VHH binders against h2kzm9r124to488. Designs and how they scored, part 42

Target 1, 365 residues: h2kzm9r124to488
Amino acid sequence: RFTIDTSRAKSNQYVVSLCSKKIGIIEYPDGRSDKQPCDVYWHNVVLSDMNKIVTSPQSRVNKFPGMTELAKKISLTHSISSMQKLFPDEYAFYPNSWFLPAHLADFHAFYRKAQALGKTEMWFIVKPDEGAQGTGIYLINSPNQIRNVDQRQLVQEYVADPLLMNDKLKFDFRVYGVIKSINPLSIYVAREGMARFCTEKYEKPDSSNFKNLYAHLTNYSLNKANEAYVHSNTLQDQTRGSKRLLSTVFHQLESRGVKTKRLWHDIKLILVKTTLAMLPEIMLHYEHHFYDSTGPQCFQIMGFDVMIREDGTPILLEVNAAPSLTADHIVPHPGRTLLEGGQRVRSIVDEVIKIPLVRDTLLLV
Key: E = the ipSAE of ESMFold2; O = the ipSAE of OpenDDE; V2 = 0.75 times the mean of E and O plus 0.25 times the DockQ between their complexes.

## First folded at step 10 (VHH; framework vhh_6fv0_2)

Design o7 (at its last look DockQ between E and O 0.72; V2 from the best seeds 0.77)
Fold by OpenDDE, look of step 10:
Structure o7 (fold): chain B 365 residues (1-365), chain A 124 residues (1-124)
Amino acid sequence: as target 1 above (365 residues)
Amino acid sequence: QVQLQESGGGLVQPGGSLRLSCAASGFTFSSYDMYWVRQAPEKGLEWVSWIDSSGGETYYKDSVEGRFTVSRDNAKNTLYLQMNSLKPEDAAQYYCARVREDSGFEVIYPYDYRGQGTQVTVSS
């Protein structure tokens, strides 16, 4: 029987344990006392001692060395920008981006040129590189509005023409991919994913609404704090929830005449092209990390955040090297704020997505 | 087992035309979307064209749009690619491909279900 070490799975331990049991894998939640290697090691994060923990080349580990850093906003942008220079048409799915402070002058130059061409209503989104879950993000329509030019940040063109449904809520997709191997490269995409909806109706950014992040950012971590957030308790009511199944939203889009087959195809290409852009760095990190031994087989679940433009074309917003695999959320106690704590409540949408994702990943490797 | 066999490749002058064919067997051809992919020397596999199971929808890589035409005959289990106005950059090994499904996943790279390919060379 296959064995899995989940001693470093931490927040992922519950779902991995559940799935391991379902498919008959023997779990070692505290590691193996007999010091024998496990077939699979599941880590929540990559630690510098991974090469000391996973010593057998026949073993598999669910993280690529360096992937967490590589998937960060600035690092990802560097990888994609390199490909954009070589293949501008094929990599148009990623917005123009600038790194602060290094590219501040370039950003100003871009802005001036755009203005000279009559593009006076451009908006940009500023993202801290170390920021998570939407913290520190804000919109600007001029480089002069950057709050701290010395801080390491990513500036991107804001996508101001999102595809909207009848509810007029901005939304994006969390699409899950699995890099099964890098030599040779092998990529899988999960058929089921997540749609995340804003909690307030979208309007094009202007001086009056650009601070309303509930209308402009789709991040769950942000929108869950809004009273207008809709938690779904059943698969039936999730069709109107702030989280929906990707398949549900695709069905809704199909009913509106959207060419969903093409859309899905384009999304898959984004996953492939993005991974290809990252591949040289992934390989480099792998070789460096396991320089003194034969490395294990690495695989990794990746999250791709994709928004759909009004014209039906997808655009990549973000890549997550460690997408959340938790299937519950915190509901504040009556009369209290979320900051004051709450109770854990089952998220049916997350369960439907993430449990099969982990299960099938384990079966895949 | 899934089998795909490409044919129709060859040497043509720039601006010339070729018609590729793919014979499919081992699965219900009419139930699957089909792809043309290509691999040039020292490059990876790249998507060229897509046609849905019914043949009602077709899509193309931007660089081949307007020059290539994908079609299928479900009764004959055959996929076609008409290539017109060929350019040197179109030179590659061309493959007929079907997406492989594995549990809750689709294999999106590489295209595991593909034939041996047919060589297209474009040279003056």
Scores: ipSAE 0.849, ipTM 0.936, lowest interface PAE 0.4, mean pLDDT 94
Fold by ESMFold2, look of step 10:
Structure o7 (fold): chain B 365 residues (1-365), chain A 124 residues (1-124)
Amino acid sequence: as target 1 above (365 residues)
Amino acid sequence: QVQLQESGGGLVQPGGSLRLSCAASGFTFSSYDMYWVRQAPEKGLEWVSWIDSSGGETYYKDSVEGRFTVSRDNAKNTLYLQMNSLKPEDAAQYYCARVREDSGFEVIYPYDYRGQGTQVTVSS
């Protein structure tokens, strides 16, 4: 019988406990009192003191040291840009990007060159380091619109040609990858994922709408607060909710003539190439964190946010080192706001995605 | 024991053709989608083509689309790659690989290649 320590799983503990029970893993939700190591440790985030908590080389832990920082936009973009310089065709799935303040001059040069070539519809998204809320993200159409230019932030080309469904909502896919190990490197993808939709119809960016957070952003927390947000409370609601199953959206795309098997293949390549771009830093952080001894065997569930261009090509938007594994959400009571309190509601879409994801990860490791 | 054995490589002139074969054993070949992948000097493995388990659907890397044709004979447990209009950039060691699943996941790295591959050389 295998053992799991879930004492640091926090909000993810419910799903991990459920899956542990299903497959016969002995759970220690308060940690193990007999000072013996568990076979698996499940943390909700990357912990800075992991080397003091997980000390046995025979144990597995579901986080790599340093991964939170490595997956942040600035670090991620450094990794991918380095590979784009070496292999431009292979890494074309990532938008042109500039790190501020260091690359401000490079961004101005790109803009001037594009203007000289006659490009008139250039939009850029400005992203501070990632948060779950999407706060601080905005669109610009010229370099002089950047706020607080001396602060650490990322400027990326905005993909203004998204593939839309019949409801004309902008969406992205959350695809779950599992790094099982890094020596040797082993990467898996979940066959199911999430499609996240904006709450308002997509409109081309222009001067009047570029500050509209909902039409150009798919951040779940802000979309959930919008009164037009449709919760996916049943499997039948998958086609109209603001969160839908990836498989449902793929079927809808296929019925419209999109070559979805090619699309899925291209998404898998994005996961692999992104992980390869990050790998040297993942290995260095592991070795630094466990410099005194042989450390545990790390694995990690990663969230990859991918949007699709209208020509069917996928673009990597973000990587999340600690995607939520919760299967419920809080909605406001009828006639009230979330600030006035709410009630827990089961999320069928999240359950269909996340319970198999966690179950299968536990079986894999 | 899963086995994949590639053959049919050789030396050809630019514009020439080759037909690669991959003999499969030790697993139910007709249940697996398959890849052709290749490795040139100083490069990692590069995906070339994909074919579904029935042989009804195929996809190709952009640089080979229109020139290469992947096919399979499930009764003979054999995968094929017909390569036409070969270019110097196609020179590589070619491998076949399974699209593998494990614990409900698709394995996306490493590619599940098992053979020594077959060398394709394009010169003169």
Scores: ipSAE 0.741, ipTM 0.892, lowest interface PAE 0.5, mean pLDDT 83
ESMFold2 (binder alone), look of step 10: mean pLDDT 79; pTM 0.798
ESMFold2, look of step 16: ipSAE 0.721; ipTM 0.869
ESMFold2 (binder alone), look of step 16: mean pLDDT 80; pTM 0.799
OpenDDE, look of step 16: ipSAE 0.843; ipTM 0.933

## First folded at step 11 (VHH; framework vhh_6fv0_2)

Design r1 (at its last look DockQ between E and O 0.74; V2 from the best seeds 0.80)
Fold by ESMFold2, look of step 14:
Structure r1 (fold): chain B 365 residues (1-365), chain A 124 residues (1-124)
Amino acid sequence: as target 1 above (365 residues)
Amino acid sequence: QVQLQESGGGLVQPGGSLRLSCAASGFTFSSYDMYWVRQAPEKGLEWVSWIDSSGGETYYKDSVEGRFTVSRDNAKNTLYLQMNSLKPEDAAQYYCARVRETGGFEVIYPYDYRGQGTQVTVSS
């Protein structure tokens, strides 16, 4: 039997413990008292001192050193943009992006070229650095609308033509990929994932609704990152919740004539191409972290956020290095605030997604 | 043991046609979706076409759609790629590969090709 140390799994420990029991892995939820290594270490986040915690070369750990930084918007966009220069057709799944102020002239040139070609409906999202608290994210339809043009910020093409379901809610897919190893590179995708819906109906950007969309964009971004969204409590309630199964939405798309097998194929290509774009930095960070010692074999569950255009093409929005693997959420007791305590409520959608994801990841490694 | 053996490549002029075959053995061929993938000397592996296990659905890379046709004969354990209107950029070593699944996962990298491939050369 294999052993697993879950002492640093934090909020994810419940799902990992359940899966370990189910497949017969011996769990050490408080670490081993005899100082012997475990076969697997399950951490909730990328730890900066991983090389002091996981010291045996025979062990596996579920995080790559440095991956949190590599998956952040700025680093991710640098990696993908480098590939877009080399392989523009292969990397068209990521919105065109410009790092200001350095690429301001390139952004202006792109805009003027697109205007010369007759494109009249161009929207862009501006994402200030996390330290630029004065503006938050916002939409523009012209380069002249950029606020604080001398501050570091990311400008990306905005996907203004999302595929909508009958309820006219904007949604994205959370697709889970597993990097099993990097030498040799081995990547898996979970066939089940999450579809996350906005709580408000989508309105296409135009000059009349520009300011109102600013609030909706921040709410959508916050709700997508915050898994305290409105939850589906049964499988039968999936069409009523903010979180739904990817498989359910795919079946609904099939009934509308969408070629869902091609869509799934394109999503798989996004996962592979994104990982390939990140791989040189993943390898360098591993080498630096374990340079003077033989390190463990790292693997990692990654979350890929993908939006679908009206024409059925998928677009990569974000990558999460430490997606939540929790299957419950805390709600306030009736008549009380959450500050006064709460109660744990099961999330059926999260269970259907995350229990098999963790179970099968443990079986891979 | 799983075996995939590609054949049917050769030298052809631009606009010409070739038909590739992939003979499968050592596994239940009719249970697997299949890829055709290719590798040019200055490029990495790229997918070309996909066909489901029954042969009822197919999809193609945009650059070959309308020119290439993938098919399969499950009784003969054979996958085919009919290539028409060949262009110089189609020159590559062509491989067939299985779509692998395990538990709730699909394996998406690397492609599961096993043969030596078959060379397609397009020149004047």
Scores: ipSAE 0.767, ipTM 0.900, lowest interface PAE 0.5, mean pLDDT 83
Fold by OpenDDE, look of step 14:
Structure r1 (fold): chain B 365 residues (1-365), chain A 124 residues (1-124)
Amino acid sequence: as target 1 above (365 residues)
Amino acid sequence: QVQLQESGGGLVQPGGSLRLSCAASGFTFSSYDMYWVRQAPEKGLEWVSWIDSSGGETYYKDSVEGRFTVSRDNAKNTLYLQMNSLKPEDAAQYYCARVRETGGFEVIYPYDYRGQGTQVTVSS
């Protein structure tokens, strides 16, 4: 039987353990006491000593060295920008981006040029590089509105023309991909993913509404704090929830005349092109981390956040090297805010997505 | 077993035309979307064209849009690629491909289900 070490799985342990049991993998939640290698090592994060823990080249580990850093906003932008210079049309799915402080002057120049061309209603989104889950994000319509120009942060063109459904809520897709290997490169996409909806109706940003992040940011971690967040208890009611299955939303879009086959194709291309853009650095980090030995085989579940424009074209918003694999959410206690604590409850949408994702990933490797 | 066999490649001058064919067997051809992909020397596999199972929808790489035409004959289990106004940068090994599905995944790179390919050379 295959063996899996989950001693470093941490937040992923529950789902990984569950899936391991389902498919007959022997789990070592505390590691192997006999010091024999496991077939698979599941880590929540990559630590500097991974090469000391995973020593067998026949073993597999669910993280690429350096991927966490590489997937950060600025690093990702560097990778994609390099490809945009070579293939501008093919990489148009990533909005124009500037990383501060290095590209501040370039950003100003861009803004001036845009204004000179009569583009007076441009908005930008500022994202701290170290920020996660929407923390510290804000919108600007002038470079002068950047709060701290010396801080490492990413400035991107804000996509102000999202595709909206009848509910007028902005939404994006969390699409899951698996990099099975890098030599040769092998990429898989999960057929099921997540749609994340804002909790307030979208309006084009202006001076009156640009601070309303519940209307402009789709992040679950942000929107779950809003009283307007809609938790789904069943697969039936998730069709109107703040989290929906990707397949559900695709079906809804198809009913509206959206070319969903093309959309899915375009999304798949985004995953491939993004991974290709990152590949040189992934390889470099791998070689450096395992410089003194033959390294294990690495694989990784990746999250791709994709928004759909009004014209039906997808745009990449973010890449997550460690997408949440938890299948529960916290519900506030009656009469209390989420900040005051809550109860963990089952998330049917997350379960439907993440359990098969992890299971099938384990079967894949 | 999924089998794909490409043909129709050759040497043409810039501005010339070729018509590629792909014979499919081992699966219900009419049930699957089909792809043309190509690999040039020292480059990776790249997507060129897509046609849905019915043939009602077709998509193209931007660089070939307006020059290439994908079509299919489901009764003959055959995929076609008409290539007009060929350019030197179009020179590559061309493959007919189908997406592989495994469990809840689609294999999106590389294209595992593809033939041996047919060589297209564009030279003056």
Scores: ipSAE 0.863, ipTM 0.935, lowest interface PAE 0.4, mean pLDDT 94
ESMFold2, look of step 11: ipSAE 0.761; ipTM 0.888
ESMFold2 (binder alone), look of step 11: mean pLDDT 79; pTM 0.796
OpenDDE, look of step 11: ipSAE 0.854; ipTM 0.926
ESMFold2 (binder alone), look of step 14: mean pLDDT 78; pTM 0.789

Design r2 (at its last fold request DockQ between E and O 0.87; V2 from the best seeds 0.81)
Fold by ESMFold2, look of step 11:
Parts: C-alpha cells; sequence; structure tokens
Structure r2 (fold): chain B 365 residues (1-365), chain A 124 residues (1-124)
C-alpha cells in the first residue's frame, strides 16, 4: 500500500490529505512511529535538513534541495541570461538583464543598437544591491540615468506593453509545472491554472509620471520585503485583486482574436526552457545535499508567472518554488474590516485548480 | 502500443523540397494534436510545426513559416510535412510527436516521439 508523510505539509496539509484519502494513499500526518520510510514526503517548503528527514532512496519528496534559492529572481536571471548569451532567440521570452558593473558596456551596446533600430521609448528597472538602507528600485529610460554605476546592481527591461482586458486591468497567468524527475528530465504542465488581475488600472510609464512611479515602486518594494513568504519582486508585480481560471481568460482572449493555441504552446516552451536553464544547478545542489548516501527521488510543483504582451507573446516574470496549495482565503467578518479580524472561506477558483493538481501529481509519482 | 514511424527524408540541394510522412498506430490519431520536431547534431529537439487534431489550425516556428506546410489525413492516420525552399540549417533528424495528456496534465518534456526519425540532409 502506498504511503505518504504529511507531517511537514503545514498549510498545504488539508489539500494533500484530501487527495490522499480520495486515491487510497495511507497518510501519516504526524510522521511514522515504526521508523519505516514512507513512499512520499510532502513538505510545504524546501527544508535545509531534508537529507536527515528523507533518508530512503526508495522514497520521493516533493522538493529539490536548493530550489527556493534557484528560483529567486537573481539566481533565475543568472541561469536564463547564461542561456540567452548562447541562444538569444530561444530565450527571448525573458526580459533582457544586465548585472552591473560587469555588464555596463553590454547594456550601453544594447541601448545603442535598439536606438539604431528606431526604438525610442525603452524603460528599464534597476535594483541596487544596497537597497536594504532604504534605497529601492527605480526606473530609467537611458543608461546614463544609472546611479552609482560601479556598485553591484541588476538592470532589467521593464515590460511596459502588457495585454489588457476590456477593464484595463493588468493580469498574469500562474501556470503550474511539475518536475517529475531530473535524471531523466521529465516535465508536465497542468492544463488549468490561474489568472491574477490587479485592482488598479494599468498606467504606462512616461516622462510625466516617472517620479510618481518611482516613489510607488520604492514603497511597494519595502512593503514586499516584510512579507513572510519566499518571493522575488519585480516592478511588473502589482497587488493582485481577483483570481480567475486560466481557461476562462483563454476563451476571452480567443474571442478578442488572440491565437490561444499558439500562446499555450509558447507557454509550454517557456516552462521547458526555464527548467533546462536551471537544470545544471538543480543537479549540483542535489548531489551536494545527498553527498553521503543515495538520496530520495525528488519531484516538485513549480509556479510560473507569465505576462502576455499586447502582441500576444508570453513573457516569463518569475518562478515560485513553493506555490501555495491552499483552497481558502480570509475575508472580513460582516460589518468589519480585515484588520479587525477575518474568517476562512472556500475559494472555488483555488479548489478547481489545486485539488486536481495535487491529486494528479500524487498519481504521477 | 503507441507507434509513430517517420519516412521521406533524404539528400536534397539547397532550395529543394521533401515531403515527410508519419504513420501513426495504437491510438485514436484524430483525437490528438501533433508536432513535427527536429534534432541537428549537438542540439536538443526543436519543435518545427504543430497541427491540431482536426487539421483546421496550424502554426510554425518562425524560421520555417512560409516554407513548410504541415497537414494530416485522419482517415489514413498519417501526418505530413511538406518542406520547400530547404536551407542548410534545416538539415536534421525529423520526428513526429504526439501532444500527450495524463489526467489534468500535458507531457511537455520530453516530446512524445516514438520512431527513429527520418534524416534530412541539405548540401550543395
Amino acid sequence: as target 1 above (365 residues)
Amino acid sequence: QVQLQESGGGLVQPGGSLRLSCAASGFTFSSYDMYWVRQAPEKGLEWVSWIDSSGGETYYKDSVEGRFTVSRDNAKNTLYLQMNSLKPEDAAQYYCARVTETGGFEVIYPYDYRGQGTQVTVSS
């Protein structure tokens, strides 16, 4: 009989327990008292002591060692940028990025070449490495606007041309991928996902609103740094307002003339190419983490956040190594604000997405 | 068992044409979208074209659009790739692949090819 240890699933335990029950997996929510290994271990995050917890090579664990760090913006950008140098057309789905000061000349050359091709409105986001002392991210439209060019900092194209729905709201897709194994590499995508809409209408940057956007970005970056979750933040991120099914938004895009079958294909390529870019470091971290014994077989559900340009092309925004698998949210009590307390209620959108995602992942492994 | 068998490759001059075929068996061919993919030396598999299950919609990698045409005959369980105006960069081993689903997932790596492929060589 197939067994699962959910003792470290935390907030995700409810969905995993429900799915285990539905498919007949024997669950150990407090761990196994007889010291025998389970077939699957379900962790909510990548645990630094995974090699002491999951010791049987016959077991599977739903996290790769080191993946939290590898999926963060800086590490992800390093991995993809390395592939962009080798295969620039294949990796055009990620915004061009430069690590200063080392790539300052390359950034100038990129800008000069783009101007020669007639591109007159280019915006870039700059993330200084020293932002912890109140210096936040800022926007530029020329390389000459970079502050302290000899300091470590990340410059990235700002994607200012998102496809908007009729309500003028910016949105992105959360697409779920499953890395089933890395030797051999095996990747699946969930056919259903989430579309997340901002609560405010999108405003493009221009010379008239540059300072206001800069102040907003600084405040936004500081507020995000105080969250308990593992995230990488970008200027492209906005406070999420409403959740909709990916399939519903795809039908709406199709009715507006977007070639949604091509879009889906391009999104699948993004997941594969991103995973391939990360794969050498994933393998290295696995080998180092399990250096003194044969380790377990790792798999992982990954969240890919994808924005769609006005022309229908998808752009990778970020990768989440531990996307939430919860199916509820907190709303205020009647007649109260959320700050005065709240209650947990079902999220139908999250249930439709996450219950099949977890169920089918358990069946897959 | 799912089987896919490619044929029709060969040696061709730059600017020449070839027509590839892919015979499918062991599954309901008309229910599946299909890919053509290719592999050149020291490269991974690269998608070339896609066709939906009915044959009503197609799309192509930018570098082959206008030169290649994918089609299918669901009554014969056969997928085709007409390759015109061939260039040296088109030289590769060509495979057909199924868009395979399991539960709520699609398999996206590796591509679900099953045959040995057919070699296309372009040399002057």
Scores: ipSAE 0.757, ipTM 0.885, lowest interface PAE 0.5, mean pLDDT 82
Fold by OpenDDE, look of step 12:
Parts: sequence; C-alpha cells; structure tokens
Structure r2 (fold): chain B 365 residues (1-365), chain A 124 residues (1-124)
Amino acid sequence: as target 1 above (365 residues)
Amino acid sequence: QVQLQESGGGLVQPGGSLRLSCAASGFTFSSYDMYWVRQAPEKGLEWVSWIDSSGGETYYKDSVEGRFTVSRDNAKNTLYLQMNSLKPEDAAQYYCARVTETGGFEVIYPYDYRGQGTQVTVSS
C-alpha cells in the first residue's frame, strides 16, 4: 500500500491527510517509527537535512531544493531576464523589471529614455524581495520616489491596462501548475484555478489614487481586510465574489466575446516558459542537495499569478513555490472589521480548487 | 495505442510551400484538439499551431501567422499544415501532437503524444 510521511507538512497537513484518506494512502503524521522509507514525503519547507530524511531514490518529495528561493521576486526576475535576452518576443509576458540596488542606474536610464520618447505616464510597482501578501508594495511614477534604494527589492512596470469586467474591479488569476519531474521535464496545469478581485474599482493610477492598494493590488491577503471584500457561501454566490473560480471567470469572459481558448493556451505557455527559465537553477540545487547519494524524485505544486491586459494578452506577475493549500478563511463578525476578529469559515472556492489539486497531484506522482 | 504519423516534409527554397499531413489512430480523433510543434537544431520544442477538435478555432505562433494554415479532416483522422512563404527559420522537425488530460490536469510539457516527425528544410 502506498505510504506518505506528513510529519513536516505543517499547514498542508490537513488537506494532504484528507486527500490521502480519500485515495487510500497510508499516512504517517509523525513519521515512521520503523525507519522504513515512505513512498511520498510531503514537506512544507525544504530543510538542510532533507537528504538525510529522504534516503530512498524510489521515494518522492513534494519540494525541489532551492525552489523557494528561486521563486522569489529577484531570483525569478534573474531567470526570466536571462531568457528575455535570448528570446525577447517569447518572454514578453514578463514586464520590464529591475532589482535594487544593483539595477538602480539601469532603471533611471530606462525612465529617462521613456520620457524622451514621450512616455510620461508610466507607472512602476515596487516589491520587497522579502515578504509576502502585498506588504511593503507601492506604486511610483519616477525613480526618485523609491523610498529606500539600498533595500533588496524589485521594480517592475505596472500593468495599467488590465482587462476589466462590468464590475470594473481589477483581477488576476492564480493558476496552479505541477512540476512532476525535471529529468525529464514534465509539467501539468490544473484546469481549475482561482480569480482574485480587488475590492475597489480600478482607475488608472494617478497622484490621487496610487495609494489606494485595494484598487491596484489583487492579493487576497490585502483585500480581505477591506469591508468591501465579498465572501462567498455557495458556488452560486462566488460568481460575484472577491474570490472566484477560474472556470467561472472564463465563462464570464466568454460571454463577453473574449477568446478564452487562446487565452488559456497563452497562459499554459507562460507556465512552460517560466519553468524552463528556472530549470537550470532547479537542477543545480537538486544536484547540490543530493551530492552524496542518489536523490529522490521531486515534484512540486506551483502557483502562477497572471493578469490579463485589456488587449487579451496575459502577463506574469508572480510565482509562488508554496501556494496556500488551506481551504478556510476568516469572516469578520457582523458589524465589525476583520481587525476586530472573526470566525474561521469554510471557503467553498478554495475547497473546490485545492482539494482536487492535492488529490490529483498525489495520484499523478 | 495512440499513434501519430507525420508526412509531407522536404527540401524547399525560401518562399516555397509544403503541406504536412498527420495520420492519427488509436483514439477518437474528433474529440481532441491537435497541435503542430517543431524542433529546430539546438532549440527546444516550440508550438507552431493548434486547432480545436471541431476545426472551428485555429491559432498560430506569431511568426507563422498569415503563412501557415492548420486544418483537419475528422472523417479521415488527418491533421494538415499548409506552409506557404517558407523562411530559413522555419526549418525544423515538425510534429503533430495531441492534447492530453489526466484527472484535473492538462499535460503542458512535453508533448507526450507526438509522431516521429517530418523534416522541413529551407535552403538558403
């Protein structure tokens, strides 16, 4: 019988345990006391001793060594930028980016050139390399507006022309991919994903609204704090929620005449091209980590944040090496804000996405 | 067993034309979207064109748009690629490939179901 060690699954343990039970996998939540190898090891993070824990080459691990670091904003940009130099047209799906402090001069040069060409309404988004969930992010329209030039951070062109639906809320997609293997490379995309909506109506950034992050950033962790956030209780309600199924939004787009088959195709290409860009570093980290033995087979669920431009072209915003697999959220008490506390409630949208995702991933490997 | 067999490749001069064919068997051809992909020397597999199961929608790589035409005959289980105005950069091994789904996933790399390919050479 197939076995899984979830002793290091941490926040993922619930969903992995649930799925394991569903498909008949024997789970060891505390590890195996008999020191026999499990078929699968599910880790929340890669630790330096992973090669000591997972010793059988027939075992599988749900994390690639070094992937967490590689998927960070600056590291990802390095990988993609390298490919952009070789294949500029193929990698146009990633906005122009500069990592500080190293590329500060280049950013200034870019800005000056753009101004000279009459591009006076350019906006940029500044993202700390460290940190998640939208913390420390802000918009600028001049390099001189960078708050701390010595801090490691990513500057990107801001996507100011997002595709909007009738509600005029900016949104992006969290698309889930699975790297099944790297040798040979094998990539899968989940057919169901997530759409994340802003909680304030989008307006092109200007001096009066650029600080309103509820209109400009799609991050759930940010927007959930806004009173305007719409939690859905049913699959019927989610059609108007701040979090929607990707399939729902695609259906909505189709009704508007959007070529959704082409869009999906382009999104799949982004996943492939992004993974290819990261592949050399993934291989290096793998070989380094398992230098003294034959390593196990690694696989990993990845999250890709993709925004659609007004012209229908997708743009990659971020890659997440450890997307949340939790299927609940906190709802504020009636008449109160989320800051004042709330109740954990079932997230229908997350359940529909994440449970099958993990289940099918386990069946895949 | 899924089988795909490409044919129609050859040597042409720049500006010339070729028509590729792909014979499919071992599955319900009319139920699947189909791809044309190619691999040039020292390059990886790249998407060229795809056509949906019904043939109602077709899409092309930008570099081949307006020059290449994908079509299919579901009654004959055959996929076609008409290539006009061929350029040296079009030289590659061309493959037909089928879209694959497994559970809630789509396989997006590599193209697992593809034939042996047919060689297209464009002389300088």
Scores: ipSAE 0.843, ipTM 0.925, lowest interface PAE 0.4, mean pLDDT 93
ESMFold2 (binder alone), look of step 11: mean pLDDT 79; pTM 0.796
OpenDDE, look of step 11: ipSAE 0.827; ipTM 0.914
ESMFold2, look of step 12: ipSAE 0.741; ipTM 0.872
ESMFold2 (binder alone), look of step 12: mean pLDDT 78; pTM 0.788
ESMFold2, fold request of step 13: ipSAE 0.743, 0.700, 0.738; ipTM 0.878, 0.844, 0.873
ESMFold2 (binder alone), fold request of step 13: mean pLDDT 78, 79, 78; pTM 0.798, 0.791, 0.789
OpenDDE, fold request of step 13: ipSAE 0.835, 0.833, 0.835; ipTM 0.922, 0.922, 0.922

